# Ledger of designs, part 123: VH-VL binders against q9nrl2r1430to1533

Target 1, 104 residues: q9nrl2r1430to1533
Amino acid sequence: GGVHELSAFEQLVVELVRHDDSWPFLKLVSKIQVPDYYDIIKKPIALNIIREKVNKCEYKLASEFIDDIELMFSNCFEYNPRNTSEAKAGTRLQAFFHIQAQKL
Key: E = the ipSAE of ESMFold2; O = the ipSAE of OpenDDE; V2 = 0.75 times the mean of E and O plus 0.25 times the DockQ between their complexes.

## First folded at step 7 (VH-VL)

Design z1 (framework fv_iluzanebart; at its last look DockQ between E and O 0.83; V2 from the best seeds 0.00; counts 0 for: pae E 5.0 > 2)
Fold by ESMFold2, look of step 9:
Formats: C-alpha cells, structure tokens, sequence
Structure z1 (fold): chain C 104 residues (1-104), chain A 124 residues (1-124), chain B 107 residues (1-107)
C-alpha cells in the first residue's frame, strides 16, 4: 500500500458509512442488546473499527482491507437468519461494496 | 492528538436547568463512544451514561436513567449533559471521556481520554 | 450491575516501598478491567487496561494482574507523585462500574 491506496480505503469506508443499509455495521454489536452475540461471533468487527485501522495505516495490502470488510458481512450472515432486517441490509451493502471495490 | 475540552464551572440554584458540554478534537468524533462520569465532593467516580454520536445510541446507568439527558451534536463535535431541574445533590465534578479501541481484539471498550472536568455547584 | 470492591480503603506506605491494591468483581469480568489514578482537582489517568497492559506513557513500576473476579495493581517502588487515589473499573458489561477507590497515603 502507499498513500494513494490508503486514500482509496478511506473513501470506500466513507461511502459504506453513508449507505442507507449501513445501520447494522456502524459500531460493534452491544452485548447488552444481543447477549449471545460474542458466544457465536469470535472475530467481531464494524465500520468504525475499519475506519480507525485505515486512519492508523494498519492495512498494508488492499486484500487485508477487503478481508475485514468481508469478515464484517460474514459475521452478519453467520449470526442473523436470511429473513432478518440485518441480513437483508448486509446483502444490499455487500453488493454495493463489491461494485465499489472493483475500483481498487 | 485527541483533546476533550469541557465548558466552564457553573453555580446554580435548585430547580434551574443546565446543559454542560464536552468538545472533542483530533479524531473522528462520530466513531467513538463518549460518556459522562460524576464525582461528588470527596467521593468516588460513577458512570452516568455514554453516547455514540454517529447514531445517537445512548446508554444510561440505572441510577441516572431519567435524571439527566445525554446528547451530541456531531456537526460541532460536541457532547452534552443536561438537567431539566437541578437538585442540591447534583453538586459535583463532571468529567467527559472518550473510549479507545484495542485493535487486536476490535471490540473492547475502555476510556483513555478525559476532559478537564466541569464543577457544578447547586445551592440556595 | 457488576459491583467492584476495592481493598484496602487506605494504604499507608513509605516512598520506595511496594504498594499492592486489590479489586474484586461480583461476577467474572474476564480481563476487561482498568486501573485509574486520580489526584485532587484532576481528571482520572488511565494506568492499566485489559487487566495487565500498561497504557501509553505509564512507568514500568505500575503493573496489573488477575482475571475473572480478582485483580491486583502493584506499584513496585512508590515515588512521591504516586500518592493518590486509585480506582478499578470493569468494562465487560454496561453499566461500567468503578470500585470505591483506594487512597495511597504516605506513612
């Protein structure tokens, strides 16, 4: 990565956060609201964490950034049945991400 | 660098309203929980509540639920603590604090950055 | 709500000596435990997080240990600036809660 790739990651995260279907992914799932989440999901992640990692230059390769984004969606689909609002939002946001990621 | 700057000391009478502020800088304000801690004179620290400015998700400690309002205005990177009717027992120092993530785990929430404190005195 | 209990309430020690502060949680908090130092008129300062990890800029004389329900803060050689009140705090579950504090005074 270099400075140009880090700017591209930042722009992608901003676009994901602005998307109408970002609401399940803005921050880590609360154990208070979802008591069993961390019993099931062992590698939690969210858009705010990904943005912080971009800001701190933690991603050395585009693949590392993409892996975290895909992990975020994978966690959503693992925890939430397909018919839930969360899973439907995840499907739509993931589709949007795949289109935008082709520009990397 | 991360900074949290609180509004100045307040001297109030019982029954008056009050809104104190905490302005964050040096980071993406929307992406971090920020909260309020009370310290009554000569006493320990008590979490009052926290807010995530990005979506206004707000959590109160049970003893403060319904007693105060926590809010944020992300357009000016500012969190607020508000009373509709102050009591003498609200006399205390109030701190704001921002959490920091452990990047290895990605989900632990602990508070590393603190404001300087706002002294609120409520007396006749 | 998870109750955090600190002991002793006051610890009288001489500079250069070792101080040992205890914190007990009413239920397991795993390793999600922080220690803070507070001097009069000042904001708390984070010393230790994750039970044993020193925060940035904290001297090596501060160390934390424990997991589950029992935790210890050790100051291996007290300096004059270390006389203060120390708080433990759990952040495993909301509401986050502090212990009542341990005051470290000069003997």
Amino acid sequence: as target 1 above (104 residues)
Amino acid sequence: EVQLVQSGAEVKKPGESLKISCKGSGYTFDDYWIGWVRQMPGKGLEWMGIIYPGDSDTRYSPSFQGQVTISADKSISTAYLQWSSLKASDTAMYFCARHTYDFESGYYEYFDYWGQGTLVTVSS
Amino acid sequence: EIVMTQSPATLSVSPGERATLSCRASQSVSSYLAWFQQKPGQAPRLLIYDASTRATGIPARFSGSGSGTEFTLTISSLQPEDFAVYYCQQYDNWPYTFGQGTKVDIK
Scores: ipSAE 0.195, ipTM 0.775, lowest interface PAE 5.0, mean pLDDT 89
Fold by OpenDDE, second read of step 8:
Structure z1 (fold): chain C 104 residues (1-104), chain A 124 residues (1-124), chain B 107 residues (1-107)
Amino acid sequence: as target 1 above (104 residues)
Amino acid sequence: EVQLVQSGAEVKKPGESLKISCKGSGYTFDDYWIGWVRQMPGKGLEWMGIIYPGDSDTRYSPSFQGQVTISADKSISTAYLQWSSLKASDTAMYFCARHTYDFESGYYEYFDYWGQGTLVTVSS
Amino acid sequence: EIVMTQSPATLSVSPGERATLSCRASQSVSSYLAWFQQKPGQAPRLLIYDASTRATGIPARFSGSGSGTEFTLTISSLQPEDFAVYYCQQYDNWPYTFGQGTKVDIK
C-alpha cells in the first residue's frame, strides 16, 4: 500500500487506542471470560470494530462516528459498576474523547 | 487484499528450537485475532491457539498449552509460533489464520483468511 | 472441549449430483459453526460461517444449515473442483474444535 494522510476519524481512533485507558475497549468482550455479557449488552462495539468501519468509510457524518464511540462507553458503564477498573478507565477515556471530538 | 504469508519450510532435528512466522497485510493487523492450526500428515485440523496482536492476549488449546509459544510483533504485522525443543511428533503443516468479525451482529467472530502453511519436518 | 463429529467419513458422488455432509456437536454451539474446504497441498478455504452464511466468492451451490448440535453442508450440484475434504468447526467455545473431516470423492 501507499502512504496517505489519515482522516480525522482515523487519527482520533489511533489516539484512543494509544491511550493508557483503552485496554477495556481494544476488542470485543470475550463471552468465554464474561458469559453473561451479551445477554446484557445488545449492541456490542469496540475500537477495533470502529476502526474497521472508519477504514471502510462507513461513517459519512461525524455524528455517526461519535455515536459509535459513545455507544462503546455506554456499554461499558451499563455492564461495569462504577468502582471497577473498566468503568474508571472508561470515564477517563471518554473525557479524553470528548476533548478530541471537538476537533471533528 | 488481505494476505497471510508464512515463513518457509523447515527441516529440523529433535531437540532443536524453531520459530515460524505469519505476516499479515492488507488490513489492520492489530485489530484481528490470529491463530495457528496444526495438520499432521494425512490428518485433520487442530486449533493450537490464538493471539490478539493489539494487546497480545493469547489463548492456547489445552493440548498445546506449555508445548508451544504464540507471540506477535505488531510493529511488523507478524505472528509467531515457536518450540523450545522439537519432537518428531511435531512434524506437520502449520497454518495461520485471521479471525474476522460479523459486523452486522457484532457478537462473534470467525476465521476467514489463511496462510499458505509452513511445513515442519522433524527427523533424526 | 466440544467434540465435532462429521459423517460420513467418505462420500462418493458423481459430478452433477447433490452432496450432503453432516456435522454434529457434542453440545450446543448455537450458530457459531463454520465449514471449510481443503484440497491437497492447499490451505483450508472458508465456505460457510455462522452455520448458513456463504463467505465472499463462494458459489451458490454451497449452502449450510442447522443450529445447536446438528449441521449440514449441501453442495447442490457437485462440480469437478468440489472434490476435496470438508471440515466443520465450532467457535462457540474455546478451544475451537474441528470435525475430523469428510472426504468427497468422485463415484
Scores: ipSAE 0.541, ipTM 0.874, lowest interface PAE 0.9, mean pLDDT 93
Fold by ESMFold2-Fast, scan of step 7:
Structure z1 (fold): chain C 104 residues (1-104), chain A 124 residues (1-124), chain B 107 residues (1-107)
Amino acid sequence: as target 1 above (104 residues)
Amino acid sequence: EVQLVQSGAEVKKPGESLKISCKGSGYTFDDYWIGWVRQMPGKGLEWMGIIYPGDSDTRYSPSFQGQVTISADKSISTAYLQWSSLKASDTAMYFCARHTYDFESGYYEYFDYWGQGTLVTVSS
Amino acid sequence: EIVMTQSPATLSVSPGERATLSCRASQSVSSYLAWFQQKPGQAPRLLIYDASTRATGIPARFSGSGSGTEFTLTISSLQPEDFAVYYCQQYDNWPYTFGQGTKVDIK
């Protein structure tokens, strides 16, 4: 359809999604494959949900957007032991996020 | 607006291959599961499988595992359902559908948008 | 897999009357249940999700209730356009499963 420029939040989410370490964060953790996840994690979130919130203009402040991204990482570190591939990917992606967030 | 557009009706013979499509528009295609549903003539609805286009995570209903292949090409916002060798019993209407998410109350998923259907007829 | 059973198979009602459709799950699906309407030659249309939440644009005469294994769809004053087949579907566990459908037809 039409000409559209990405918002600052949308551009940042696109960069996160494209990152090699985004795989644990692309979509909500499957309750079917990981049944105890939702017993432990009380505020689940993932990049697809954050992108939808950006598209619906639900973030009014950069701090609200940053809080949701940080919640996603906090959930990862709470559920996954530190030496797992998920936790390692989360550590690297979070560092990348902190660099990119300087554009906000 | 969110829209799913399916490919046109197909008339095939047993043993032939077939690939039908479902093209999404009006949303970020990579971020929503696409499911395939079969409806045999005069019968009810059956889930065949679902795919997440962003990472190609695919789940089949047990009765359809090995009978069909579900795939997606996110560069053109299109999901596919494919048969290597059709049988007369594959004669049916095939629907694609997109999941949705409730951002207010949690992580619930249900299928809210549906394609118009693709009629596949397999006869000698 | 979770088996969904709908009753009755066919419900004959007059316009303006109340219709009540039942759906039973072989095991608990909590409130992860949707209701769909399908007219001949058309795709299913979402009516209700999360057992009782009406989808956008669905008239108030449609209501859903229940949790666990027993669910109902009620149409409070049946309109001519409501004659269709109705399906329940659970999405608590994979594979997602539909009931066999209840046909609502005119008396």
Scores: ipSAE 0.355, ipTM 0.816, lowest interface PAE 2.9, mean pLDDT 88
ESMFold2 (binder alone), look of step 9: mean pLDDT 90; pTM 0.918
OpenDDE, look of step 9: ipSAE 0.488; ipTM 0.867

Design z10 (framework fv_iluzanebart)
Fold by ESMFold2-Fast, scan of step 7:
Structure z10 (fold): chain C 104 residues (1-104), chain A 124 residues (1-124), chain B 107 residues (1-107)
Amino acid sequence: as target 1 above (104 residues)
Amino acid sequence: EVQLVQSGAEVKKPGESLKISCKGSGYTFTDYWIGWVRQMPGKGLEWMGIIYPGDSDTEYSPSFQGQVTISADKSISTAYLQWSSLKASDTAMYFCARHTYDFESGYYEYFDYWGQGTLVTVSS
Amino acid sequence: EIVMTQSPATLSVSPGERATLSCRASQSVSSYLAWFQQKPGQAPRLLIYDASTRATGIPARFSGSGSGTEFTLTISSLQPEDFAVYYCQQYDNWPYTFGQGTKVDIK
């Protein structure tokens, strides 16, 4: 993408990071701390990975950026039972993302 | 350009406290882990621990758990290594380094950029 | 803790000659191995990561190979600026560990 597209992605990632419900998504899940995570989740991702991809100009289309954010939420809901604080945070942050993504 | 700049050399006595710093620039500080490495005089490198500045999550090498405190202040892009009470055996060069991550494995990864080092001398 | 063992402790080589440095892990680290160069008074410099990938700006004379427990760093034609201590480091398992270093010096 262009400079304006990269600025829009960066702004959205910053808004997600600052959100109260971003804590499960700030960084990759540690295999040492959560040993079974990578047995279940085959395409791990987190906000710091997505932000690095934005900074390296790896997203050519808004759809690619949106797909990575949605993958992050899908991983959360696949690994974490519905009643966990992680799943609840993911539900609220995903709703926030859907509203903000309308700007893209 | 990515840079990690460490605080200057320290000369201390046993029992004194110390806090040394590592300031990142040229990248988004909260996207990367910062690790601390010790090198005793004439010896090799020892990994001490790491911190993720975005939420201050820390992990220590078992050999350094309880010996030091690692912290960060993301508002000024700075990580810290701290001793409550120094010992002569803490005399060493201390390096900070930026840790990257492997998308596929989800592990923290290699040190890609290093600070210049902070020499700490603790004399009895 | 995975123990990393480097050999030889010291390697004496003339400029223009090939140097081969070895690193052994006590358990498999897959390809999660990095090589660093350290000159006196300087911070370590990343040379190779993922066992065989050269870091940005590293000359082609540096190459890494191996997987599992046995790894090699090769310098195909030593330059005067290559005389340094070289460390391997595994990042497959917690805690991350370094080898004790191989000093490459002038014959």
Scores: ipSAE 0.029, ipTM 0.713, lowest interface PAE 7.3, mean pLDDT 88

Design z11 (framework fv_iluzanebart)
Fold by ESMFold2-Fast, scan of step 7:
Order: C-alpha cells, then structure tokens, then sequence
Structure z11 (fold): chain C 104 residues (1-104), chain A 124 residues (1-124), chain B 107 residues (1-107)
C-alpha cells in the first residue's frame, strides 16, 4: 500500500481505540472466558488485528479496510443480544466509524 | 525494530520485595500481550502469566496466581513482574515475551520476541 | 492443564545428520504448537509456529509437522550452531504450557 492511505487507516484505528466504546473491540474475544464464541463466529477480528494489518500494508483498497471494521461490528451484533453493553457500545462506535470513514 | 529490554540482575534475601521490568520498543505496545516465563536453574520454561497493556487485562497460570503480580505502564511501554515477599524457590531466570498473531493467514497466538532475561537470586 | 512431553530428553547427533524431535500433548491442541530454540545463556528463539510455519529468518533446514497430539521438529542437516535445547509449547488452551525440552548434543 501507499504511504498516504496507510497513515489515514492508522489514524482512524487510533481514533476508534481511543473512543470510550472501544472496550469490546480492543483485542480478540477470549476462548477461556467465552468458550462458545468461536463456534458461532467464524471470522473473528479486533482492532489490534486490524491495526497490525494496516502496519503490514495488507489493505490495498479503502474498501478492504472498511470491510474488516464492518466485520468486527457484524460479529458483535451476531454474538451479543441487542440489549447488552457490548451491542450498545458496538452501535455507538459503528456510528462514530461511519462519520470518520467519510475522511477516507 | 521490535525489542524487549529487561532490567538487570537482582540479588535478594527471603522476605524482600522486588519489581522487575520489561520495556518494549519498535511497535505499538498497547496492541500486544506481554507474557512472563520462569526458568529455574537447569530446568525448562514455565509460563507465569500475560497482560494486555491496552486495558490491563491480566491472566495468571494457576501455579503462579497469588505468588506474583503482573502490571504495565503503557505511558512508558513497560511491563512489570513483582513479588511482595521473595522465597529461595523464586531463584530463576525470568523472561518477558511479546505474543502476537499471524495476521496474514488469519489469527494464531504465539510468543515472537523475547527479552534477554533477568536473573533473580534469592538466598540468605 | 495440558501436559507437553518431549522425547528424547537428549539427542546425540553428528554435524550433517538429520535430527528428529518429538512432542506429545496430553489432549488435542489442533495445530496451535510452537517450537523454540535456546542456547546456553540466551533467551529462547521462536523457530516454528502453527505446528509447521517457519518464523521469519529461520533456515529452511528446520521444519515442523503434526497436528492434534503428536508433533515433530526436524533439522534436515544439523549445523554446529544448532546444538541447543529445543522446547515445544502449546497455545490452544489456557494455561499455555511448555514441554520439558530436548537437548541436541554432539556425539
């Protein structure tokens, strides 16, 4: 990837990580604490994984980066019922992401 | 590039407290777990516990729960291993290691970079 | 906890020979198995992860195989710098556990 695109993705990931509602998304869900998660979610992902992919220049298009962020939210809503603190945090962070992604 | 640098060797007496450090550089410290591994003289490796510095999520091996405290200060990219009261049986080499993921082929969790080790000697 | 057992405890080989090291898990760890090399006075060095994937910079003579409970590390043509202790480590289940090590020594 290009240097400009890499910087933009990195800045957006930093903004997501700093957001108060990022706590369910910082790192992969623990198999120890949530044993059935990986039976239900077949493509797990988290912000630390996405940031590493950015740093390794694995995103060639902005759409690929956006797709991974959206996958992260989709996994959250698939596993967690709507009224959970995880799903509520995901809803707010996704809205924030959609606003920030307009800069890409 | 990625480095983990540990604090120097320590010589202590039983009952004393100790805190050793592991400083990461060349990567985003808050995005990777840091693990602590013990190696007793002439023995193999034992996993002690791990910490995620981004949110201080800490997990201990059952054998080390209550024996040690693992912490991190993300503002200076440093993880710590500490004892409130050392025993002679704590004499060992202590390694820190960064655990990471294979981001190309999916996700796989393993220890990729290691500190040089901190020798702790506890004797009367 | 998952117990990792390595064999043999000591393997005596000559330079240029093939060395084969075994690691057995007390229950399946799928392919979540790493191999480390440790030389005297040094930190462990990652050789293989995901049972068969070489870490960056690791020579092609090192290869890993296996899945489930039986794993093998092979050094196809042992070099003088390869005399060391080798550890397997599972990361499928908590707590992560190491084998006791295999010392590869000169005949």
Amino acid sequence: as target 1 above (104 residues)
Amino acid sequence: EVQLVQSGAEVKKPGESLKISCKGSGYTFTDYWIGWVRQMPGKGLEWMGIIYPGDSDTRYSPSFQGQVTISADKSISTAYLQWSSLKASDTAMYFCARHTYDFESGWYEYFDYWGQGTLVTVSS
Amino acid sequence: EIVMTQSPATLSVSPGERATLSCRASQSVSSYLAWFQQKPGQAPRLLIYDASTRATGIPARFSGSGSGTEFTLTISSLQPEDFAVYYCQQYDNWPYTFGQGTKVDIK
Scores: ipSAE 0.150, ipTM 0.762, lowest interface PAE 5.2, mean pLDDT 88

Design z12 (framework fv_iluzanebart)
Fold by ESMFold2-Fast, scan of step 7:
Structure z12 (fold): chain C 104 residues (1-104), chain A 124 residues (1-124), chain B 107 residues (1-107)
Amino acid sequence: as target 1 above (104 residues)
Amino acid sequence: EVQLVQSGAEVKKPGESLKISCKGSGYTFTDYWIGWVRQMPGKGLEWMGIIYPGDSDTRYSPSFQGQVTISADKSISTAYLQWSSLKASDTAMYFCARHTYDFESGFYEYFDYWGQGTLVTVSS
Amino acid sequence: EIVMTQSPATLSVSPGERATLSCRASQSVSSYLAWFQQKPGQAPRLLIYDASTRATGIPARFSGSGSGTEFTLTISSLQPEDFAVYYCQQYDNWPYTFGQGTKVDIK
């Protein structure tokens, strides 16, 4: 969309980054620390990448932005078993996102 | 526009300490890794280490582990490379570089923008 | 660590000729391979990333190819400003490593 949709995307990303449960999502998963991640996850994404796409006006529709955020959570749940700290953080942050996304 | 500006040339004696800087501008400093690369006179490029300024996650090449300290101050968008005790073998050009990503692939593991370099000369 | 080997060490070519530079990895790096150009007294400049994708502003005469362990940088019609040292760099595994460089010189 419009200018208001682009401003709303930036505001939402800022709120996600500031959330206590954002730590698994701030930057791409490390190949050094998690060597098999990129063998399992074929479309890696993180909040810093999404933020740059917002800043470069790459999202034309709210659905495109929402799809990237949902991809990020989907990757988390695919790689990480349900009872890990990463999966628990992802569950809480995704719930927060769904509440905030009502503003879009 | 994106710029990395490094501190000026240094002339030091063996055993002295030194801290050089790399200041980023034109982008969100905390969203990109900063790496440090050494180039000895007449030699190629050597990867020293990287830091993510957003959370200070720092990683060193095994060859440089314990030889240098990499840090960042996100409040002034500046990364640092520091020696506690310089050796003549530390004489080199030191570059900082920003990692980027390909919008199509999403991988974030290569250098896109480089600082101009800081020449460090260590002699007695 | 992954060792990157470039050949030849020096390549002498005339303006307008094709230059072909090789980079070999000691183990597979998939397509996580970048090429850099460095002129005397200057910082390296990114030319190619992901083995074959040209960086923004890089002329079409530069092309990259390869995957796994064998990579090639081709300059299809060498211009005077292309005389420089070229480095390949893998970013598949840490520590990231550079090749030793290939110097492209005037015949």
Scores: ipSAE 0.012, ipTM 0.677, lowest interface PAE 8.1, mean pLDDT 87

Design z13 (framework fv_iluzanebart)
Fold by ESMFold2-Fast, scan of step 7:
Structure z13 (fold): chain C 104 residues (1-104), chain A 124 residues (1-124), chain B 107 residues (1-107)
Amino acid sequence: as target 1 above (104 residues)
Amino acid sequence: EVQLVQSGAEVKKPGESLKISCKGSGYTFTDYWIGWVRQMPGKGLEWMGIIYPGDSDTRYSPSFQGQVTISADKSISTAYLQWSSLKASDTAMYFCARHTYDFESGYWEYFDYWGQGTLVTVSS
Amino acid sequence: EIVMTQSPATLSVSPGERATLSCRASQSVSSYLAWFQQKPGQAPRLLIYDASTRATGIPARFSGSGSGTEFTLTISSLQPEDFAVYYCQQYDNWPYTFGQGTKVDIK
């Protein structure tokens, strides 16, 4: 998928994906690159999975969509120490998300 | 370098079950989606569905939903396509292919690497 | 679903001549359009993606153009190894769909 006649959730996910700080969140964390991730994080999620849920119309309420995005950030901050590039990217992207989510 | 290797040709009778495989190597298997494409004899290409091996999220083309099962085992870098009960109309070449993302310029997908194909023949 | 229509169904070209293949989408796919080459008994080979970007290792004689609903694949100075079936594929919207193919025969 490309972008075409977007819903509000799809528009927001596209803006998140295109943000400079989205790189830790575009896809699930690689187990080969980060072997202990799935031992610590029990509910993994990423923007590609959230986008697929939007495309399948699995979010019935804005709160369900927001909860999945917040889970993604929560996982980031649980796994990554505060001073890492991942945690810093997460902090900035979460702030961007909170501004955009006011439209939902 | 990057390689997708599919299981060998199959000859089956209607009503039999079948599971074919696609093993990835030379890249991080959980960094890419795997798609399945059908090509009936003398016909064009049909997208069947895709799977993300990292969490087994699977998306089917509407015409294949309920007809096949796509799965993956990331511990052995292998994706699968399975039939519970084959029909003569399932006679085809089946290809697996790797879906890619462009993370620099945003989101889009295309098939960059393909398996060699698995010929499935279903006849009585 | 988006329907991809290719024309002509068959094209006969002599070696050294230019071949032009067309692909039309039933609705806009922006530039999310790929071209594949398939030779008898072989898997499809990616030639072009994003409508006009050549894949790694693809000769310069292959070029793609277009956006929206109308796309073209051009093969300049056709070589004997270029006889094959060519498919376009959109990846703008789910489900992803292929055209029916254009067969390029050497005269």
Scores: ipSAE 0.000, ipTM 0.542, lowest interface PAE 16.2, mean pLDDT 84

Design z14 (framework fv_iluzanebart)
Fold by ESMFold2-Fast, scan of step 7:
Structure z14 (fold): chain C 104 residues (1-104), chain A 124 residues (1-124), chain B 107 residues (1-107)
Amino acid sequence: as target 1 above (104 residues)
Amino acid sequence: EVQLVQSGAEVKKPGESLKISCKGSGYTFTDYWIGWVRQMPGKGLEWMGIIYPGDSDTRYSPSFQGQVTISADKSISTAYLQWSSLKASDTAMYFCARHTYDFESAYYDYFDYWGQGTLVTVSS
Amino acid sequence: EIVMTQSPATLSVSPGERATLSCRASQSVSSYLAWFQQKPGQAPRLLIYDASTRATGIPARFSGSGSGTEFTLTISSLQPEDFAVYYCQQYDNWPYTFGQGTKVDIK
């Protein structure tokens, strides 16, 4: 391959993963490091989960893909106080996502 | 298909260094944790540690902290388990395993795909 | 660390009989419990995850149940290929820990 051979969803996920502000979102939050996370966040998700769903063709509509990305940001803002590095990274990455999602 | 292929059997002497490998294929290597499990001859299974290749986040079981080094090279989709100085008590079968996600459920971190194992024998 | 205790250490059954294996956690692991089968010279094979969900390709004769600290693996009609060692493993908290195994032997 190449980028042209990837689905639109795969291409967008790759762009999100490569973004400087993706670090809070690459993988699921650790129960070891953040024990109360799963008491607060009932529908955890991360970019690696979303990418696997793309690869398994689980998204039938662009809206389903967008909903999962938005859930990821919503979880970030629900758990993390506004002034944290996580919340700030989430704000910037979400803005980037909204620009890129216009292509879908 | 998802596969984990481990390096071949090793016969070493006490005090020697060793690095064994686990190569993933059929998936995006940087998106899944890789774990290492030890099985001593005739004994059960013990988790040694896990690594997330995308950012090299590594966690060791307390009994293996400082005994081994786990690393990964994402450019060749390979995870490693390394000893600086082998002991006879390191004689064991070593398995690597990849975690699996359940998309319909809450947080999960179970390991479905396993390598075939690498037998390490340390004797004088 | 969470200690996993399996019983019995060895279970002797005849083909066609029901086998019941127990696994106890030293503290609640909710439903974050997996069962593995291992045959001599082979890697472990995932049978059950999330306490009761069968992994892909696992025969219906294997079933899991339980939550919290008490878990059971049941093999409803034991086949010749089912003679193996079975391990439970919790993944609720790190370090992930295995039970010591139950060996299912032919009578």
Scores: ipSAE 0.031, ipTM 0.709, lowest interface PAE 6.5, mean pLDDT 88

